VHH binders against q9uj72. Designs and how they scored, part 22

Target 1, 324 residues: q9uj72
Amino acid sequence: MFCGDYVQGTIFPAPNFNPIMDAQMLGGALQGFDCDKDMLINILTQRCNAQRMMIAEAYQSMYGRDLIGDMREQLSDHFKDVMAGLMYPPPLYDAHELWHAMKGVGTDENCLIEILASRTNGEIFQMREAYCLQYSNNLQEDIYSETSGHFRDTLMNLVQGTREEGYTDPAMAAQDAMVLWEACQQKTGEHKTMLQMILCNKSYQQLRLVFQEFQNISGQDMVDAINECYDGYFQELLVAIVLCVRDKPAYFAYRLYSAIHDFGFHNKTVIRILIARSEIDLLTIRKRYKERYGKSLFHDIRNFASGHYKKALLAICAGDAEDY
Short names: E, the ipSAE of ESMFold2; O, the ipSAE of OpenDDE; V2, 0.75 times the mean of E and O plus 0.25 times the DockQ between their complexes.

## First folded at step 8 (VHH)

Design yb (framework vhh_8dlx_2; at its last look DockQ between E and O 0.61; V2 from the best seeds 0.00; counts 0 for: pae E 3.6 > 2, framework grips, SAP .689 > .668)
Fold by ESMFold2, look of step 8:
Structure yb (fold): chain B 324 residues (1-324), chain A 121 residues (1-121)
Amino acid sequence: as target 1 above (324 residues)
Amino acid sequence: EVQLVESGGGVVQPGRSLRLSCAASGFTFSSYYMHWVRQAPGKGLEWIGNIYHRGKTFYNPSLKSLVTISRDDSTNTLYLQMNSLRAEDTAIYYCARGLRYFDRSPYMDVWGKGTLVTVSS
């Protein structure tokens, strides 16, 4: 991980940006007799989110209409979900996904895990603010009411957005590793609480030291130990935290691979990750995917998706020259 | 050399109609979407509409009933028919080549130099 490695997205600010002209073209695509789906894709996937917000504002100013609403009326199925999702500011998109994960008869725990285990303090703060403004609800209160047990307690800790930052302490890392090892041995409710408090509250840099010390003490990898010690969504959440600490782009690559291959093409997961990571680290995620799984993410999306939905996902993912 | 050349501009009285042409050369015209865009004095670019390679059209909602775009692939020519012209239609009118989905070029990669339409008196 030494020298020259940066995380990168796949979507960047467009040069020569004209939000008024973009809005006019979207109006033509959406308000006419037919829908020009290719135009929607070519504009919205080739502008960064900040530019898309300016387009939506121009659209509202010119036509008195809500761009997201017009797209939902004209579009259907997964293509609608991609195109509408691109129009959310990132904190509001996270809030939207969490709201829908918890509203209704069931709870989508994997969505809660993916978002809350991976977001930074700043992202969680902005997400809570967006959730309150959009839904007139407290995110923490909703998580509390929709979940239970140590899974709930861990999510409640993560959603505070108060992970320690900066300073590392090797002596404390050894002590924290001993606490984690004892928690795997004893498995009491108090030990589970101590375990999740360490994983949720220590800095990423400190946790990497802790994981090295855990290997020294136990002879076992931290993820393997969690898998042996615990089960259910609590286990899955703890593993997600560890994987995000180690290599967040690799965590998302694993999630994408699983969503595509292990349980059939899980559209919601693929859409959510591609949109949410498109300006952050999706290029890096793409590299980790190819390194680990042998085929490009572009290739796998092309094989499993179809129509304009496929075109939109591939435009967000982008590919290496050999993919085209 | 890829080229687009607009013609048919000039001074036109209010209420009249005008047909602009765009001659294409140096590429397979029938394979591309084509666009019309205009720019009034001191204003930004305004998209008028497009036409697919098979002839389907989409228009700026504010201009939809006032304009018609067509193409003749046998003569490599794009057309813009404008009706009931008003002073606000005074602009430089450009044709532009539209790219198909997934091209790494700008959405409109080749532009003509434009033709001036002045609606006065």
Scores: ipSAE 0.392, ipTM 0.806, lowest interface PAE 3.6, mean pLDDT 90
Fold by OpenDDE, look of step 8:
Structure yb (fold): chain B 324 residues (1-324), chain A 121 residues (1-121)
Amino acid sequence: as target 1 above (324 residues)
Amino acid sequence: EVQLVESGGGVVQPGRSLRLSCAASGFTFSSYYMHWVRQAPGKGLEWIGNIYHRGKTFYNPSLKSLVTISRDDSTNTLYLQMNSLRAEDTAIYYCARGLRYFDRSPYMDVWGKGTLVTVSS
């Protein structure tokens, strides 16, 4: 049993929670000519999602208005995205992000990769349902229509949410590793299919064995092999899958670092990851981030973001004294 | 010792005004955001409003027209002016200190004992 490191988020349920009072405070912040952005940050980043939902409900009950709607009206730019994003249940947020990634001209393939490579079967199922409810479209159909090639096939495989769970077979792992090795050697369409089928359907535990066997057979790291053999979004997706299998928090740390340093602070990615992982493993992500890159995530956010947007991100990220 | 003490409560007739005070001690009052909260009989806590150290105020939308919060940092005193009082304003009124590390944090770490305001004809 691969006892992975305990993962922890940064946002937790607030003690002595009073949704009515929070809603009142938010009402004070949003109602009128002056929006109190600090109040929004102080409340919404210090409540878990379930609590935020309760606040929204209380807000609706008291004022007959939708909290998210009011925020969208009163807030702007990336700050709006953060505050509004916090108000989505996790599946709906994923759905929201995917929908926007596919909406309009072009597709944000990286968003699709990030979400679909990292979500559990349960999360995927919930996300699919949320997507359908919110947008009256089928997520699989939309993905299919917006993507192509082996990239599409792999996404379609992932979005099924049918990855095996819990079972490990060392013998099978060795066999699968051989298949992967062959796939890297031959690089045909058929081999790509076999490769993505293994990566998308085997349990994380099994895949860890597979990757080890792959190393044994090939003398090469799985990620390195993929990078050498494949290209494009297909390659990126495969790498994402492997990284998530190895260490999901590390994957997100990588994504955040890349978003911040390689893409001139890609706001959508940073926002999405912070929000989505805030109650899951963001603290662990921070740890991986610092371990890998020598600077804290907090530090980088502080240095690259500004205004209430920065404040909001930092509040979600949280930080230790050493980060200040 | 950190302490908040509310005063000024009592029985008042509808339509009257009342000013409550909260005396702070044991901490640097001017550095903290302060809140007013009330609790009517049989009801939950209701946030009235708060005031920054700089004097900026925020109010519960339902009460904004009826209340004014102010502070005197020289005397470490928080005030709540209430006008046109109604029966429904009957409650225990509390002052509370906000947490300093968050501007206008919804968390309040110090509370007074409260002062009772009864509005009755």
Scores: ipSAE 0.829, ipTM 0.943, lowest interface PAE 0.5, mean pLDDT 93
ESMFold2 (binder alone), look of step 8: mean pLDDT 85; pTM 0.869

Design yc (framework vhh_8dlx_2; at its last look DockQ between E and O 0.67; V2 from the best seeds 0.00; counts 0 for: pae E 7.8 > 2)
Fold by OpenDDE, look of step 8:
Structure yc (fold): chain B 324 residues (1-324), chain A 121 residues (1-121)
Amino acid sequence: as target 1 above (324 residues)
Amino acid sequence: EVQLVESGGGVVQPGRSLRLSCAASGFTFSSYAMHWVRQAPGKGLEWIGNIYHSGRTFYAASLKSLVTISRDDSTNTLYLQMNSLRAEDTAIYYCARGLRYFDRSPYMDVWGKGTLVTVSS
């Protein structure tokens, strides 16, 4: 089962949009010693990103101040991260997350995996540009310097944004499946290279065929095979790729569930996914989440988060009566 | 029926003060945040400020020093005190009902018909 093209977000363009009025309200909310956090939530979580950009522009025009800057100054902790995060265009947000994942001591490999395994060629291209503009560094170079081994090679392949798109070839799929099966059997460096090359470069449609053929040949699920044959971040990256190919919303549902339940509510991951997917497939993610885990994403966020931070996340997540 | 009725508008000279009132009916006034919005001739809507049920107030930065919003829940009345009025303050002034706890829209769902304030020498 795969999600296909039927996906839906949770945030949509607001009707009767007035960026000036929104900016005025935000100005009122942010200016002075008392911050109206509820107003921030009500406005920013109910506007699409493009509209938020217009609000920021209006804000700048009226007050001569940067909205994100003022938010960072006036807000704190994870609530700040959510509100500020919402103000980035998607490519800039991805760039922001990647940069921070690689900045300082250590590397957040999971962030790199999540973003680079899930983004389209277009998104990758845009985030590369955004990264360069914002940080005056090359994303590929930074990834290269911060990672190693086959993990690095795979990331470098993904970050090129050159995945094939188009028609399927069943014969080729069968051949590729054989290669993957061999790779799982032999596990040499060369085989790892071939494996990641296939997973990184073939179209999603083609890979679905490949995975089916792999099942036919090996009698084993692709993910299970990877888990059995490989380890470390390389293994995690490969699995992420496969999951994204099968059902991207399901992948994010998995990531959210893991972040919430396995990592004591990993705030960065939850925030990043909700923001990044809010206009793309977050509703579908919610559906997958509930289907897979029996409780709604809304429910879990409500139970594990607190304060205005919780309110903000819930606003982005949205929900129905069953979620309350 | 939910209704808001503004009053107190008129013609005033520059430098004068004016107090507008908004009478609310048909709903539990004390449970709602209330807003003042104005529209100058040929211009779009401008948010003036709001007051929450708690009495907490927020104002547009440009008007903060010139206006005060208050409410009397016992009489279901919203007030807008304006001081040192200028020609540019000429507008139709609207009161509007805000949304209660964490509604999906910052925009007000109920509006009065407005009251005209004209500042002229």
Scores: ipSAE 0.713, ipTM 0.904, lowest interface PAE 0.7, mean pLDDT 93
Fold by ESMFold2, look of step 8:
Structure yc (fold): chain B 324 residues (1-324), chain A 121 residues (1-121)
Amino acid sequence: as target 1 above (324 residues)
Amino acid sequence: EVQLVESGGGVVQPGRSLRLSCAASGFTFSSYAMHWVRQAPGKGLEWIGNIYHSGRTFYAASLKSLVTISRDDSTNTLYLQMNSLRAEDTAIYYCARGLRYFDRSPYMDVWGKGTLVTVSS
């Protein structure tokens, strides 16, 4: 059908991988008085997550020590968060980020939105399992207790991880589009419920047909209609779902640009996206970022981050140093 | 042609010291981190330590008090000083080229052929 839309990350399995030698070098970097931060970067950003797990295993076997724990002891600030984050298996990293988004009195709704609006059924299943094993808590119950209203109801539907995977139905797409248009006009609690149930439960392929029919019926783009009709975190979550359905790499490019420019370099968001997408679609995200914003992601990180933290982010981003 | 040549190996009595050399050619030696690695009979590769272009050194925890790595950028030579040698130090010793400080060069991409050190009475 088409060529050139290949989705690709920036971190790949290293050839000639030797986990025992890597663990020895990390031991040399961490167990002296003077930590070799460059060694940490050059090893851990140049191995895939599966290889990093083997390194951690070799480190434990060799030294009787927890590699993540040793890094957290020796490192500080955002550099610590990058290096430790690279050592989490992907489902556990998502679980870790959600746990800390909800821990204590406040809630980081943007973290909840970013993770739950973008993950597949399989990713959500693995994330719930990791959350239960790591924290001895139920993810769904924690979301329910920490959120409210239609925002909560939408997150609760997403976290089920049961989005339809079936054959598309153009006649049903037209009917669903009419329901969405009516929901934008009448805005009752029942209409909000119908709207989020369509967006959370229909397959991506079916939703693309629905959005096309919505444009035909209303003359409006779906995102513009949501922005006009709703507000708050409910609105932001609905928009995130639509953007992920249309072009998930472009959604993450938008999130990165906002985190770098609109929030005074929101470190947690930048770190989370770079790590979580590094083996999935970060290269594609980079392309969308440059296409939309005129400057590369590499350029913006280079200009707004500093020190070993910058070096680590740039190594994960992977790019031409001459990229503007 | 990028080349690394180790020398200084041989038979050494326990408790003695030995200095190995690694002659580098075909690249800008001063721009690269350099490593020493060894392989004892029947064992896998064991990292000994490295030295950066700046002169900073890092060593394997088990060898830290026994070895010293240095470099002479004017002669393109890497050195490994080993003290208080033990029978377990019997191995083939390799030098390897590491990271270039201005790019993302591969991890240890060029190796020497090795020099044998035998510690025996």
Scores: ipSAE 0.062, ipTM 0.628, lowest interface PAE 7.8, mean pLDDT 89
ESMFold2 (binder alone), look of step 8: mean pLDDT 87; pTM 0.880

Design yd (framework vhh_8dlx_2; at its last look DockQ between E and O 0.66; V2 from the best seeds 0.00; counts 0 for: pae E 2.2 > 2, framework grips)
Fold by OpenDDE, look of step 8:
Structure yd (fold): chain B 324 residues (1-324), chain A 123 residues (1-123)
Amino acid sequence: as target 1 above (324 residues)
Amino acid sequence: EVQLVESGGGVVQPGRSLRLSCAASGFTFSSYAMHWVRQAPGKGLEWIGNIYHSGKTFYNPSLKSLVTISRDDSTNTLYLQMNSLRAEDTAIYYCARGLRYGYFDRSPYMDVWGKGTLVTVSS
């Protein structure tokens, strides 16, 4: 359950920031056949996103070239994905990840779940705009076309970015809890609809009350109940929503752990989460990770990744001496 | 005490070459990347290039053709060779200590600077 801990990222604005100098250094690093990958890591992982944007602008101004383009040209594999990923504004990055999750054959449902379950109304709004701007498609339409069933309905609800905010109502929470309990008992399509409507539209504060009431009524944890009653990506999405409501950093810690240990180090997930959360709550995620799993995120990344890719991830993750 | 001392600056005519030196002391010079940076009058800092402990060099694309950075770890000396100097190359030239390869706790910017040496290119 959310304890009200202060959330903190791992990447902060660099002091005495000089975008021109950084751009010059990056220009030097990217010129020729031998790329200075260490320089890229050292600069880009030690600047906040806003600063990175300024560097890109300076780079463009000085050299008439796109920094991201040059990086994509000069870099390869997952290292490229990390470096390039860092260069996206957060909404554009989310849009980028969603686009690629839906592009081609198949759909990365887990990516959709992770992003849409965890983003605020504001973030959702911004990513929708970014998505449209970058890809000339409507995010909702694409999600609709790439998914089905109650999973689709839930995603479509989330992507609207219209979750209630602020006000709490204990009486209503009790009522909603009853609805959720009934939904878990009956498991009809209608009940699934009611379930996802509550989970997608009530404020986080309200949902915390709902979950408490649910526990009171059913004697069961909300996540456990969902796991028992539902399956598939719909289940996973519901769980993600509940986890994000309870403790968003903990959710991402879970996602990272799963990505690293259950999926043979799922690079896309690890990269996406580290980048997306680096300025938001990655330090808190690390704490949750360590608390829950007994090993540091840094440790696991160090052990499972290699090369400059590893260096980049570790730089983003950051860490103390005790993380080694 | 960690110290960097630049030398070799002066007044030179356009088209001439100049070699600057930077003497390092107080730290394990061979373990650090070293940088050259300059500041022209009324302008901001301009990164010239760097050389890693491995000897690998990187240069500002705008200056690459005109400069060569080298180092002598046996004498703890960093060098900047400049050729075909122009009026716009007039600046204070600084050597600066960079960081080691690996993980860094802070910005990759240079943490130790020399006092600089003035190079004036004038007819």
Scores: ipSAE 0.889, ipTM 0.967, lowest interface PAE 0.4, mean pLDDT 94
Fold by ESMFold2, look of step 8:
Structure yd (fold): chain B 324 residues (1-324), chain A 123 residues (1-123)
Amino acid sequence: as target 1 above (324 residues)
Amino acid sequence: EVQLVESGGGVVQPGRSLRLSCAASGFTFSSYAMHWVRQAPGKGLEWIGNIYHSGKTFYNPSLKSLVTISRDDSTNTLYLQMNSLRAEDTAIYYCARGLRYGYFDRSPYMDVWGKGTLVTVSS
C-alpha cells in the first residue's frame, strides 16, 4: 500500500455545548401533550455520546425523570430503537446487543460475528465489563453456552481481547501463510483450530502480510479459499475476520448493503451499525459503500426507510456530499 | 446579512405582563423554527420555548404556564408574551434561529442570535 488509511465518523463533540439548555429543550419535546420528534433528532444526533450522557444527567437533575424512559413512553417502533440506542454508552450498547442476540430462544449469530470480529482489544475489554455490570452475567460464559463447534471456539478466542499488537515479522508471515494453506487443504479439526488461532491472534499488520503470502503460495485469495473450504457460521466468521483486517469500513459497508437490499431492510442491523460506528468510521464506511455499490448509503436509506425513523437514520448518516 | 433584533424590554412591576418582539431579516423567516432564550444576572442560559413554521410551539416545562410564543410571517416578527412577571424573570431575553425545514437533514442548533433586550422586574 502506497499510503495508509484514514477513518472518520459522522458525529463529533458539539462546540459550545450546553447540557442544561439541551435538557430543557428535551423537556419541552417530551413532557407536553405533543412530542417534538424533530427536536429529539436535531439535538441527539448532533452531540457525541459523552455529551448525550451529560444531557441525560441534567435532565434527571432538573426534572427527577429518566430521559430514556420518557423517550420510550413517547416513541414507538424503530424510531424508539434509534433514539434509545443513541443514549447507550458504546461499551454498554455492544453489551446490550450481544445480550439480546443470545437471550431466550435461538441466537443471532450475525450480531455476534459483526461485533466480535470487528472490535479492538480495548473495545472488547470494555464491553465485557459493561455486560457484567449491566446483566450480572459473564459474556464469555454466555457465548460458550449459546454456541458450539469451531464457531464457538473462534468467538471464544476473539472475546479474550488479546490480539497481538506491534511490529510485523515477514519471515513468520510466510510460515503463518503456509499453516493457513495447509488448513484449507487438510480441513481436520486440528487444522481448523490452527487457522482460527492465527486469524484471531496475529496483529492486523501481520495478517496483511500473511494474506499476501497466502496469495503467493496458493494462487488464491484468502476469502475465496475460506468460502471453498468451509461453510456455516464458522465460514462466515472467518470471512468477517479477514474482511475486518483488510478494510474494516468496507466490511461494514458490505453488512449495511446486505441488510438494506437482501432482507427488505433489516432494521436491527442498520440501526446497530449506524449508531456503533457514528463516532468511529461511519464517514469512511459511506465512502466505501458508494465506491463499491454505486449509490450512496444516504440514498439507499432514504429509499427504504420512512417517517421520523428515516429522518433519524439520515441525520446519523449525515448526508453524502463527501461520497462523490 | 442575517439579523435578529429584539425589542420591548424595560422596567416592569411584578404581577404585570410584557410582550417582546424579535425582528428578523436576511433570511427566509418562514422556513425556520425560532426560539426564545433568557439569561438572568449571574445565571446560565435558560431555554424558554420555540415555534415552528406551522405555528406549533413547545415550552420549557418550568415556564409553560407563564409564556406564549407567536410569529407573524408576513412581517418576519417573532413574539414572546410573558404574564404574571416576578423578580426572578429579570433577564436579558434573546431570540435565536433554529431548525430549518427544507434542505438539510441536520439544521444548525441556534446558529444566529440577537443581541438581547433587558427586562427588569422590580417594584
Scores: ipSAE 0.551, ipTM 0.865, lowest interface PAE 2.2, mean pLDDT 90
ESMFold2 (binder alone), look of step 8: mean pLDDT 86; pTM 0.871

Design ye (framework vhh_8dlx_2; at its last look DockQ between E and O 0.71; V2 from the best seeds 0.00; counts 0 for: SAP .733 > .668)
Fold by ESMFold2, look of step 10:
Structure ye (fold): chain B 324 residues (1-324), chain A 122 residues (1-122)
Amino acid sequence: as target 1 above (324 residues)
Amino acid sequence: EVQLVESGGGVVQPGRSLRLSCAASGFTFSSYAMHWVRQAPGKGLEWIGNIYHSGKTFYNPSLKSLVTISRDDSTNTLYLQMNSLRAEDTAIYYCARGLRYFWDRSPYFDVWGKGTLVTVSS
């Protein structure tokens, strides 16, 4: 299975791929006194992840050197984060981001939400395996120790990677919707547990039926109801789950818009989403972004970032003809 | 009408030096990074190095001490100086135009010269 098959991303397998020549050009870029940052961008953003792995292998075979290590030595700041991030196999990149979200004091709950609410069963299984192999730690145990309350319980359910797949039952959708409505009205600990169990365990297709029935029963949109009923990171996680079920590319467009326009210049969020979605649905995310916010993602990134960091992000994002 | 034409190839003795030229036409030469690539008989392409309009150069680490790339933007000419030539330097040498923009989804090099043969033989 090739990295470019079955994707609606922005990065595809390069035609006429020559990993040996790529490795030679990266050697020239990294092993002299100066670093050719434009060469790094031109090669690494124009190869799919599988091709990048072959380049790293060729580089090591040719020079006895670690390509990622050479890049970390020559690069700094957010540009380093983009270029190094592109070299991670996808499950390891998710594991890496979760590890750093929880390492040290404090926790980056938004990173946990973004990754765990959006990944498929297969992606979660592979990320758990990568986390264990890379960090010699159990992902579920780390989430448990770094989080608490119903937020923790919901993350622990998601990280099991056992969401039902494919099946729908319209009669059960009405029942599930009534349970969600009751949970919003009663708000006990038991009701919160029932609510997150439905949202974490039912298939996407079933949940779309459930959300329609919820609106029929309550007269409310599911996200609006959650916002009225709950607060904190538990509420934010529940909303993220609903948004991912409805339109996962739109969820990421919303996250990117917030990261770009909110105070603080949330570079790590922008970098993470662009890399993680580049071969999956970043093209679709661009479409949702423009539909909802009136400006292209390309345009907003151009105003958000600078220097080689900007060039790398724009190369990953790509643009429509009018953006150039 | 974009064109690159290499010259200066031929037969040369081991240990000697040789300078290759690449004449560029049909585009704004000074706006592009330019590259040298070679292909030895029966072998794949080998990247030699590049040069930016600023004169800054980067080289294949295995060739760094053996070659020098320069450019003259006033004559639209790219140069490759090769020193201490060895039999393994026998190859067809190509100049190539690098991509203009980092968001370009085109192949590696969008314009290639026809190549010039260098044979290093006693």
Scores: ipSAE 0.659, ipTM 0.896, lowest interface PAE 1.4, mean pLDDT 90
Fold by OpenDDE, look of step 8:
Structure ye (fold): chain B 324 residues (1-324), chain A 122 residues (1-122)
Amino acid sequence: as target 1 above (324 residues)
Amino acid sequence: EVQLVESGGGVVQPGRSLRLSCAASGFTFSSYAMHWVRQAPGKGLEWIGNIYHSGKTFYNPSLKSLVTISRDDSTNTLYLQMNSLRAEDTAIYYCARGLRYFWDRSPYFDVWGKGTLVTVSS
């Protein structure tokens, strides 16, 4: 039941916002003998990204120093990653995460999957621009060079940001469902191509209809079918697309749960999701997390993280008294 | 009722020192971080510094050399020592209640005093 639940974040614009005051407090927190990590958390996790940018500007103006630079100098480990991450505009943060996912030896395919499967056309365009500006490279080219096979093809399709929007056609949905069903049965390269083309190019609204028709025709859930028929990162990417189409918050809840429980608390994933979704749908993610897994996200973060890093994550996640 | 009351303000000559006090009541003072903030005529609010329940202090870099914040939890009193006062230090000085627990974090202060006026004039 897609109850039109209002998608909500956990971080909102602070009322009576004073960027100068915040910058002064951050200056005090960062320029003393000791770093006031609590102050950093209290300010940066309680301001929206736009406000944080204003704080950074005020900080620069008053002290002639870069706030992010000072944080990187004074902070360490995952706490640094959280605080610094909060200071990026959303497109630049996505670009940052993608660049680091592809930098050096190996590729973080899961990061690529998570970001490219979940972002809107607008977000994709913005991150492409940010990526080019920040790193003087083309995001598509880097993705192409770092990946291969049908996985690459699917990512390349997604990174174009040309998914259809708004239009629904039940008749077409039935037809597409048949194509998907056949693809799952035959599993040839051509079928993989057809499958990823449908999943990457049809609107979310249309795909919801397609998935329903798929269920009607096959008697099987789309995700289950994919899991049965395909493997590797291609499979994971396809599943991510389907989950994002169905319920994007639920997808992130799944990602968080997996990061926390299956991968021994994968810090990068947890940090990335909390920061990226904090102003979008993190509250809804929390709800889905609790509904699906029986424990709150807050609870799990509290149990597996430590120190100011934990405090920062919990501040971003936020929680009710029931979570304590 | 939760209340903060500043005192010790007045007219002072340049180069002199002044100590302000803030009396807290109506809450467990020792559990809260406390802050000093000032507002000069025609200017915005300026954060001076804070002190945590542990006694740890942080200061505005612009004012660090001129101010010292301390607290006495036995008397529920916050202090601001100011040295080498200048005309630019003329302002209303406020004490404000800050953080108690990390889950109760407020980016801003939840309780303010009425302020005490400090005038530095020759």
Scores: ipSAE 0.839, ipTM 0.948, lowest interface PAE 0.5, mean pLDDT 93
ESMFold2, look of step 8: ipSAE 0.577; ipTM 0.876
ESMFold2 (binder alone), look of step 8: mean pLDDT 83; pTM 0.845
ESMFold2 (binder alone), look of step 10: mean pLDDT 83; pTM 0.840
OpenDDE, look of step 10: ipSAE 0.796; ipTM 0.932

